# VH-VL binders against CheF taxis protein family member MJ1615: the designs that were tried, part 8

Target 1, 255 residues: CheF taxis protein family member MJ1615, of Methanocaldococcus jannaschii (q59010)
Amino acid sequence: MIDKSSEIARFSGKGILITPKTLEKPLLKWEKLEIILYKDKIVFEFVDKTIEVGVEDIEDVGAELPKKVIDIAKSTLEDITYHSSIIIKSKEFGNVMVGFAPETSIYGKAPIDNFLRKLFYILLNKKEVKILYNAGENSENTKWENGFLTFIKKRIKDGLVTKIEYRLVVEILDNEDSKIYDIFSNIKDVEIEEKDVDGEIEPVLKILQVKDGKDIISYLYTKDKKVRLFILRYMVILLDYKYIGILRYLQETVE

## First folded at step 18 (VH-VL)

Design v3 (from t8 with heavy chain L100H)
Fold by OpenDDE, last read:
Structure v3 (fold): chain C 255 residues (1-255), chain A 123 residues (1-123), chain B 106 residues (1-106)
Amino acid sequence: as target 1 above (255 residues)
Amino acid sequence: QVQLVQSGAEVKKPGESLKVSCKASGYTFTGYYMHWVRQAPGQGLEWMGIINPSGGKTYYAQKFQGRVTMTRDTSTSTVYMELSSLRSEDTAVYYCARGHKEDSYGLYYFDYWGQGTLVTVSS
Amino acid sequence: SYVLTQPSSVSVAPGQTATISCGGHNIGTKSVHWYQQRPGQSPVLVIYEDSERPSGIPERFSGSNSGNTATLTISGTQAMDEADYYCQVWESYTYVFGGGTKLTVL
């Protein structure tokens, strides 16, 4: 049993519960779904069942839905033009994929994105990372800096209003002056490369940016591979980076 | 400057239909959602529905389902709201209001409003 | 159906601070917007996304949102601030307004 905490976000719409067993069921269908996000847990409320798992049980976000699930939507005339998914791995429920879509497509993907922004905040905020900022190609003189992922507020004037966006950045630890690396903007390429991290060869994200007409290469290490995946998913889903580097293989399906 | 100019006041009888227009100017018309909100005399604001930038999709409040139709004409930058089977309770000032920009982060508020159109339904 | 609850009326003396509440279940998880409507006029957006001010709105207007209550605060209230104020949220793919609060400047 997970302690009840304050609700952070809610997604309302339709969804489908996908397991190896359910995929074989002829009556699999899209149904009403409420997704409730807390600091420590996520709850999926279907019509006749509820799945509650810890945030740590989330394995993936934005994975493509199986073709069968898409076909079911078509056959039942369910509008899932905009959809996403959350994959859970828990002792209680095993491997589960939850597909979800807005009640109506009129708002586009905004309802999904709004929820996922909160989800990614929970998944990524304050996660520890190591970074080689502006390391260049094969630079051996740059030292890994310890930091953490954080979200900063960006204000964009738009007529009568100023839009506020939160952007993922890396903040360096043990710095009297707040040092922030914006490595998730103006991205030209994203790859995974093996590098020496504290004496051990580890897979790290290689991020190529273009700033002021110059190429900047940064490497980002995350101890937890899930965090790395979530960063990539964040890039694809919320930063709308498509068809660049390894991100081309992580695209969400839009029907 | 953004402007929403609505059609003039109307008097209708029960059972008839009303159609109010809202002409938009001062911005990219096809880039924003449009809404209709009404206000009965001495009452609060009531959301009626939304139409997307292309005009191809609408979503109405449940209360008005089957009775309201929203359309838009890109060539004239005009949005229309038609309400059928009018009742005395439909007497209200009807407002068009600009919604969020297409493909923007879900900003679900109204930043510009028309001047309102009074529709009186009486026998 | 999601419901926003506002007091029917609030009175304040000139120069004093007016506070208008908007109650809703877990409203703190939502973005709250506020509109001012003077008699015979159209509504005007005065606060969006809980605490942001549109261009042209005086700094004396501020907003907050937490738990089950959003609040519109008007510091140094002036006669021109006398109006009806409505809170608004997005819920279940619809737009929901509060019942409105009449602010009287004594």
Scores: ipSAE 0.786, ipTM 0.897, lowest interface PAE 0.8, mean pLDDT 93
Fold by OpenDDE, fold request of step 20:
Structure v3 (fold): chain C 255 residues (1-255), chain A 123 residues (1-123), chain B 106 residues (1-106)
Amino acid sequence: as target 1 above (255 residues)
Amino acid sequence: QVQLVQSGAEVKKPGESLKVSCKASGYTFTGYYMHWVRQAPGQGLEWMGIINPSGGKTYYAQKFQGRVTMTRDTSTSTVYMELSSLRSEDTAVYYCARGHKEDSYGLYYFDYWGQGTLVTVSS
Amino acid sequence: SYVLTQPSSVSVAPGQTATISCGGHNIGTKSVHWYQQRPGQSPVLVIYEDSERPSGIPERFSGSNSGNTATLTISGTQAMDEADYYCQVWESYTYVFGGGTKLTVL
């Protein structure tokens, strides 16, 4: 168990606080930013201000920066080739977006992704879900199973070294054998579909995978809309599934 | 097998410049970052900077800003490091070291090293 | 600047376990890598990402990282293990090395 008071991750770079008010300003400047992640909170340390919010007050991750911010950055030659954002509900500022970018672009998105990987761990780990695994066209016998999201280590050999990746999976509850569904690998498409979940029609994630040359469809339900959002964000950002139905959903949801 | 072969030892005078080469083989040259690390006699390892796979971007340690230039020649699979305005303190073994692969999640270590190039700066 | 602190030297008898520490603020949140450098040779990666061994590195080499200390452990230390060992992390877009530890096999 991670000590709640212990730092889990840190992003160092530059950032910008985006609010309706700041967007009205002619000059939006990126400033030095430290983002510190804890188990229960996230801290944004700007040069002259610090914003601290609970993890529960994180509203979105990886949302697109406003066009104006991008345009200004371009006009001022601010290198934000690689950037991301975190939307938070702040007591002081309300809903605000923190855009952040590496100090240097030489490392690509890696600094961002590394931080976000840990963030998503905090946001998604142990979240309860329901799953219809391998629900084919004739899955009349497929029942919703209760589970939770978890991260497992995957090892990928790459020459001299083995890369360690943490992959999101669904672990089924009440299973002595710790049944795990790997539904976030080999994804061909992701969509939102309405399904009957315990007698209620609910939006669920439809995940199309290709395994051994066969299409496998699974449905994933979460009670928490934010969890669903974060799953989608995770897929787009860290699994690089940018060209699937999930993108359309995200665009519609954020707009 | 991955190999990094560096140029030979050099003797320089203060104020001069050094240029060390590192020829890479045994892997896709354009897929990996390259680094330079130096080690003064009897001292530890000191990171100097990084050059991206394309050679279009570099990032140097603050200590060497303004004095170091890293370049990359894809056609010859060679990376170069030039250090100008040499001082006696620049006497060191200079290593090229392979960094992480492009588009990786930031595995920030050095898996292969050159044999090192001793550069002696003396009056 | 981020600083990694290593003991200057560690001595171990053959067959015994050598432990080399690398201290750094919240180093447990970072990935620590270890390099072995024998006299007159180039550094060799012996541990990466806290506890992973590259191919060809003996199993007697292991690593751990938690809190403020990363540790390189060499079990059944052999004469050939006599070398300088460096820990390394990535911090603030730079690569930071520890000061190195000279391991002597008595």
Scores: ipSAE 0.766, ipTM 0.889, lowest interface PAE 0.8, mean pLDDT 92
Fold by OpenDDE, last read:
Structure v3 (fold): chain C 255 residues (1-255), chain A 123 residues (1-123), chain B 106 residues (1-106)
Amino acid sequence: as target 1 above (255 residues)
Amino acid sequence: QVQLVQSGAEVKKPGESLKVSCKASGYTFTGYYMHWVRQAPGQGLEWMGIINPSGGKTYYAQKFQGRVTMTRDTSTSTVYMELSSLRSEDTAVYYCARGHKEDSYGLYYFDYWGQGTLVTVSS
Amino acid sequence: SYVLTQPSSVSVAPGQTATISCGGHNIGTKSVHWYQQRPGQSPVLVIYEDSERPSGIPERFSGSNSGNTATLTISGTQAMDEADYYCQVWESYTYVFGGGTKLTVL
């Protein structure tokens, strides 16, 4: 069990605070930034200011930066080849976007992804979901199963070392035997459609996978719209499904 | 098998420059980062810097900024480290070490090491 | 700058368990790697990602990492295990080594 007061992850690099007010300021610039993640909160430490919000106040992850912010980086010769963002609801500043980039681009996107991997763990782990696994398009005999999102450890041998990866899956609650559905691998398509969930029409994720040469369609329901968004962001950012289904329009969908 | 073979020992004078080579074999050279780490006699390991797979980007420890230059030649699968303005304190065994694969995330360790190159700086 | 602290030396009798610590602020949030260096030889990776063993490394080598301390454990220590051991992390875009620990097998 993670202590709520204990640091979980830290991102060090540069960042920029983006609000309607700051965008109008001529002195807006990329500056040194530390992002510290805890179980219950996230802290953004800029040079002259600190923003702290609860994890529940994280609104989005990985949204595209405004063009103006990119132009500022260019004008100041800041290397932000690799960058990301976190949108938060701050009591002090309102809705704000924090853009961030590594100190150096030499490591590629890895510093960002490593931090975001832990962030998504905090955002998605143990979230309750309902799932229709392998339901097909016309299958009326499949029933919704109650479960939760969880991360499992996968070991991949690569020469001298074994690579350790954590993969998001759905674990079913109702069975004596722990049943796990891997619905976030080999994804061919992702869509949102309305389905009957326990007597109510709700938007659900439709995930098309290819396993053993066969198409498998699964539906995933989350009560919390933000959780759905984070799942989609996870697919884009960490699973590299950038151009399939609704994921290609994710930025537009959020705006 | 992965092998990193370094150039031979050198003796230098203060103010001179050293250049050590590291030839890699047994793997896809352009897929991995390379590092240089040195060790003074009887001392610990000290990271000097990193060069990316393409050789187009380097990042050096602050201590060596302005004095160290890392390069790599894809055609010969060789990485080079040059250290200028040598001092007696630069006497050390210099190691090349293979870093993480370009498409891997968060694997910031050294899995293979060269045999080391002793450079002695003396007046 | 981030600093890793190791004991300068550890002694163990053959067959006993050796424990080498590596201290660092919130090191438990980082991935710790360990290297063995025998006299006159190059370092060898013996533990990566806190507790993983590379191929060819004996099972008697294990690692853990939590809080402010990472630990390398060598069970059933043998004479061949006599070496310097270094912990290493990635911090602030640099690679940081501990000062090293000389393990003596009595």
Scores: ipSAE 0.783, ipTM 0.897, lowest interface PAE 0.8, mean pLDDT 92

Design v3 (from t8 with heavy chain L100H)
Fold by ESMFold2, look of step 19:
Structure v3 (fold): chain C 255 residues (1-255), chain A 123 residues (1-123), chain B 106 residues (1-106)
Amino acid sequence: as target 1 above (255 residues)
Amino acid sequence: QVQLVQSGAEVKKPGESLKVSCKASGYTFTGYYMHWVRQAPGQGLEWMGIINPSGGKTYYAQKFQGRVTMTRDTSTSTVYMELSSLRSEDTAVYYCARGHKEDSYGLYYFDYWGQGTLVTVSS
Amino acid sequence: SYVLTQPSSVSVAPGQTATISCGGHNIGTKSVHWYQQRPGQSPVLVIYEDSERPSGIPERFSGSNSGNTATLTISGTQAMDEADYYCQVWESYTYVFGGGTKLTVL
C-alpha cells in the first residue's frame, strides 16, 4: 500500500478531550490515549473515538489545562505532576483542547518532551523567517536577512556520556554557504516589539542573548503569528526558559 | 568504579518467592534509575521493571505485574527485587542494571550491570 | 507490544566486517542501543543513541539507524568479538530487547 504519511512519533498515556460541552459533563474523565504524529497530520486515539486533523489545524501546544480537569486527574490518576496539551481546530467543534499525561510519572518530563520535540520539528522546521542578528538596540546599519527555521544536531558531553540534542536555529538563504544563527541559546530576555520589516510595521521577537559575557540583541520576524506562538512555546517547554520577558505569560501549570 | 554487587545464587521450589539484592557503589545512588532484567538459560534478555531510588516509585513490565515487587534502602544504597509464586520458567539469571535519569533526550539504556544472580526453580 | 527482530546468528571471518541488523516498525524514529554479552558474562553497552560509543569501546564498533532497520557494524572483526549482541529501545514506558544475535568468528 502507498502511504501519504508515515508515523513520526507516538505518545502513549492518559488523555482528556476538553470542549465547553465536555467541561459541563458530570462524567468528564481521563482515559487511555494514543497520540500519533505524521508529517501532515496528527491523530488522537481515545478508547471509543478517533480525532484526526491536519498539522495546519494545530493551534497551540502546552496551554494551561482548566482547574477542573486537573482536579479530576488528582482524584483519578496516580500522578498528574507532568502533563501538557494540544489545541486543534475542528471543523465540527471549533477549538478543542486535548490534555495528556504519561502513563507513569517515573520518567519525569521525558515522555512528554520526547514527543513534543518531534511535534515542534513538524511545526517549525523550514518555516520562513526574517532576522536582524546581533543588530543592537537601535538596529543601526542592519538589513533583514531571509532565512528558515531548522534543527541542527549537537553532541553535548555530560561527563562520560554524549547526549544528542536537536537545537532550533535560523539558517540564512544565500548561494555561497549556509550561515547559521543560534538565536535560541543563552537567552536572557524575550519581548515582542513593533519594527519596520521591509516597509511594513510588524510585531517581531526581540531576543537578548548573553554569550561570552557580551549582550547580543536580535530581532526575529515570522509572517504567521501561529509560528511565533510555537517558537515561544518551544522556548518555554523544551528549552526551559521561564519567567523572562513575555515568556512569563506562557508558563505551564504545576500541581 | 561504579559497581553493582548482587546477592548469591539461590535454589527455590515452585510456589516460593525469591528476593535478590543489588548494592550500588561509586556514584550517587538516588541520582539514577535501577532496573531488573532477567535471562533464562540460553535465552535473551527480558526487562522486568524499574525503580526510582529517590522516593521508591516503580513501574513493572505487564508480564510480571502482580508478582514482582521492587524496593530500595537509601541508607545502604541497595535495591531489592522480589518475585512471588515461582514456577520453573522463572529459572534465570537476574541482573540489576543502572539507567540515567534527569535527561529526557534519549538516555533510555543501561550503562552498568550487576554480575547476575542465578535463581533455579525446580520441583 | 513493540517487537525488535534480529537474525539468530551471523558468521564472519577474522578481519572482515560483521553487520547485525535490528528490525522494527519506524525504528529510525527511536534511539537504539546495543549490548555485547560474552558467554557467562553480564551485558556490556557498546553503542548508545544509535551511533555513540561509550568510553573504552573500540572504534571498530559503529551503529546506524534509519527507516525500519538499525545496524551494528563491527569492522576488522576479532576473535574477542565473538558474543551475543542485543539491540534495545524504549517504547511505551518499557524497555524492549531484540532476540539477540550470536556472532561467530571463524
Scores: ipSAE 0.736, ipTM 0.880, lowest interface PAE 1.3, mean pLDDT 89
Fold by ESMFold2, fold request of step 20:
Structure v3 (fold): chain C 255 residues (1-255), chain A 123 residues (1-123), chain B 106 residues (1-106)
Amino acid sequence: as target 1 above (255 residues)
Amino acid sequence: QVQLVQSGAEVKKPGESLKVSCKASGYTFTGYYMHWVRQAPGQGLEWMGIINPSGGKTYYAQKFQGRVTMTRDTSTSTVYMELSSLRSEDTAVYYCARGHKEDSYGLYYFDYWGQGTLVTVSS
Amino acid sequence: SYVLTQPSSVSVAPGQTATISCGGHNIGTKSVHWYQQRPGQSPVLVIYEDSERPSGIPERFSGSNSGNTATLTISGTQAMDEADYYCQVWESYTYVFGGGTKLTVL
């Protein structure tokens, strides 16, 4: 059936295709959905329709579903407490949102989160960045370091149980001394600020961390604005940084 | 020390119901899922379903949907599994097993098992 | 309907290395767990998360998972290792077991 050697992850559950046209139709309904993630593409298999796009055509993850769609779910699904969305770019029809929810809520948000961990790996791994780590509020004379986003494997002992976590970090392209900045832990605040990045004024993420009671202010630049959006979504959805800085405006709400 | 202690062996006739209990001790009862797994003589393990002791929500394997009911009593830290309309092929050892509630599938295994309850269904 | 396939039996001489396979579509992207069941006893977890050992499980037990096959490896196999072994994953809201492999130590 599917090219098994390339499949990264699969989500099974209920889904809904959302466009301005489908929002107006009387047959708008949540239906069985399979989402299959590959290295280079993502496939949405609905009952009567299959939509396939390259991963470069993913525009957003976790955007809020329209109220009408949530209301339909409350009347037709057993439980809509846990849900998410993916926005994709269709060459023919523009942006299309796919809402999805698990078949059962007994596992909480785990079915969604485990799928999205794989998706964010595809969207963020090895993406080029520039960083001013621990540069303070006024960092005009500091030099940007070139690096890339990567995921490191952590074994976390909790009593007799080992938890395996993959943690997003910034790895620096430095001579001989590859450095790792754990910029996505202990975050107190996140904002977007305009800064000079190697001669051009660009939007960057300003990230405030508190480590050992000390404030650490860093700045993270991504050339692709979608990568910046995916970093923000990752922080809200998988790292649960919902109530700090600009992340307050990106969280999903239900009930 | 975590323990799962099940009720004793039973002999049933076709068409009857069985009900097995599993009393948990040594941990926070509502902090973990509980599962039921059965094993027919000489055969492998077969997952039957899951209950969240906090709130009592359940999810059953399709094969048992409509015949299985899982419940719990939080005051005695006990889960129950009832299987109705018994057939001879329901002869098996029935196990309760504890599962994590963590957000990661890497922890979706059974770390402690009950001693098993043999239920024999014979005419 | 996800299926895990195991050989029915594996035989090994004492002191040798036993390998027990668990085949499944795309299993390398899943977390595989392994159980040992001695005759007349309940299953016991011996490997979780592909390769992690619970406390009290000897170092001679190890696991790997790649592609379409997960493998339980027992080095320096002893008579006490003679048992049935089951692999397990979570898939589509259910817990799925392999059919089991009887390890015989000759």
Scores: ipSAE 0.770, ipTM 0.893, lowest interface PAE 1.2, mean pLDDT 90
Fold by OpenDDE, fold request of step 20:
Structure v3 (fold): chain C 255 residues (1-255), chain A 123 residues (1-123), chain B 106 residues (1-106)
Amino acid sequence: as target 1 above (255 residues)
Amino acid sequence: QVQLVQSGAEVKKPGESLKVSCKASGYTFTGYYMHWVRQAPGQGLEWMGIINPSGGKTYYAQKFQGRVTMTRDTSTSTVYMELSSLRSEDTAVYYCARGHKEDSYGLYYFDYWGQGTLVTVSS
Amino acid sequence: SYVLTQPSSVSVAPGQTATISCGGHNIGTKSVHWYQQRPGQSPVLVIYEDSERPSGIPERFSGSNSGNTATLTISGTQAMDEADYYCQVWESYTYVFGGGTKLTVL
C-alpha cells in the first residue's frame, strides 16, 4: 500500500495460524509472530508469511484455542500459559484463527491485554448503539436512546502513581448536555433478550448492574452483530467478567 | 515508606562472581516485580533483568544470559542478583529497582530504587 | 535492538525552560518514562507514562510524547535540577534506556 497509516500498536511474541487444513498438518508449530495494528488494518507477520486484513474483517477476539494447538505447545515445550486469539477473514487463507502468546510468561497477560485494549478501541470506539437505561423488565414507557460507544479516561490512584485506564461507556447523542451511561461496571449479569427496537424484534444485550445497592437493568442494541460480540469479548477479557451470565461461554482458555 | 536497601560495595577479581542483595520494606514484597539495573562509571543505565513477585520466573537481558541469576527470598523480603565470570567491564554501580505490581497492566517503569552497590572488578 | 537517542548535554539559565528530547522509532506509540539522577545519587522517577508526575515531583516537570520524539520539559529551572536525565521505554520484553542527558544550570 502506497499510503500506509501510522502504527497504533504492536504485539511481539509467538503465534500459530489455525485453519482446518493446518490442523491436519503434523508440522503445525508455534512461531515468532508480530501483530501490528493500524487504524484500518491489522497485520500478522510470521516468519515465512504475512497476513494483512482490514479491521472490518476481524471476526472474533479471544476465542478458545483448539485442544490440538495447546497440545502442540506442550509437546514442543512452548510456554503459552497466557494466550489469546484473533479470528479473521483472509482473502488468501479464508477464515483463520491466529493464536498468539507472549515471548515470555513472566509479565502475565499484560502484554496481551495492552494490545487488546488498543484493538478493542479500534473495534468499538464510536460505534452507534441504542440504549434503554435503567428500564427494568416491565418498563413499557422507556424509550430507546441513540448513542455511541466511547472510551473515557479513568484515574486510579495507587500509591506514588496514578493509573490511567480507559473505560468503555455509552454516550448519548443529540443532547444539549453530554450524557454518559456507565453500563460496563459493577455488572452482576449479562444476557441476550429479544426486544422491540423501533418496531422490530431484535436481540439486545441485557446488562444487570448493582449500583448503590440497587439493581439496574439496561438494554443495549447494536445493529452489527459483530459489535455485540466484541462488547461481550471486551467484558470477558478486559473487565474479567468471565463467569457472569452468557459470558461464561466466552471465557478464554488458560493452561 | 518504601525502601530498598542494598548490600555494601565489593571488590572482585576477573573470573569471580558477585552477589548483591536488596532488602525491601514498606510495602507488600510479594506483590511487585523487581529489577536490576547497572551503571558503569560515567555511563548510562543498563537494564539487566526482571524477577516476578513469586520468584519463580526471571527474564534477563540478552547480554547477561547465562551469566546472571536473580532470586528472591520472601521470608526476608530480599532479592539477590548474582553475576558470574566477572570482567573489568562489569565494574559498575548495581541498582535494584521496584517494578510494577503483578496485577497491573502497562506500567513498565521503576518507581523506587535502591541506593546502589559499587562493584569493582580489578586484577 | 530498539534505541533511544538523547542529546548528551543541555544547558539552561536559572528560571528558564529546559527541554530534553528522547528520540525513538514510533516512540509515540509507547509509554515513555523519565528519571532524574543527581551526582552520586540513585535515579528518581520524575515522569511516567509520557506525562504523569509521581507524587512529590514538582509541577515544573512535564512530559509529552508524539511521533518519534518524547520530551521532558522543566519550566523555571532551578539549580537543584542539575542532573542527568534518562528516558526509558519497554520494548520486546526488555527495558530500554536512553543514553542520558546532562542538564547544566548556568
Scores: ipSAE 0.783, ipTM 0.896, lowest interface PAE 0.8, mean pLDDT 92

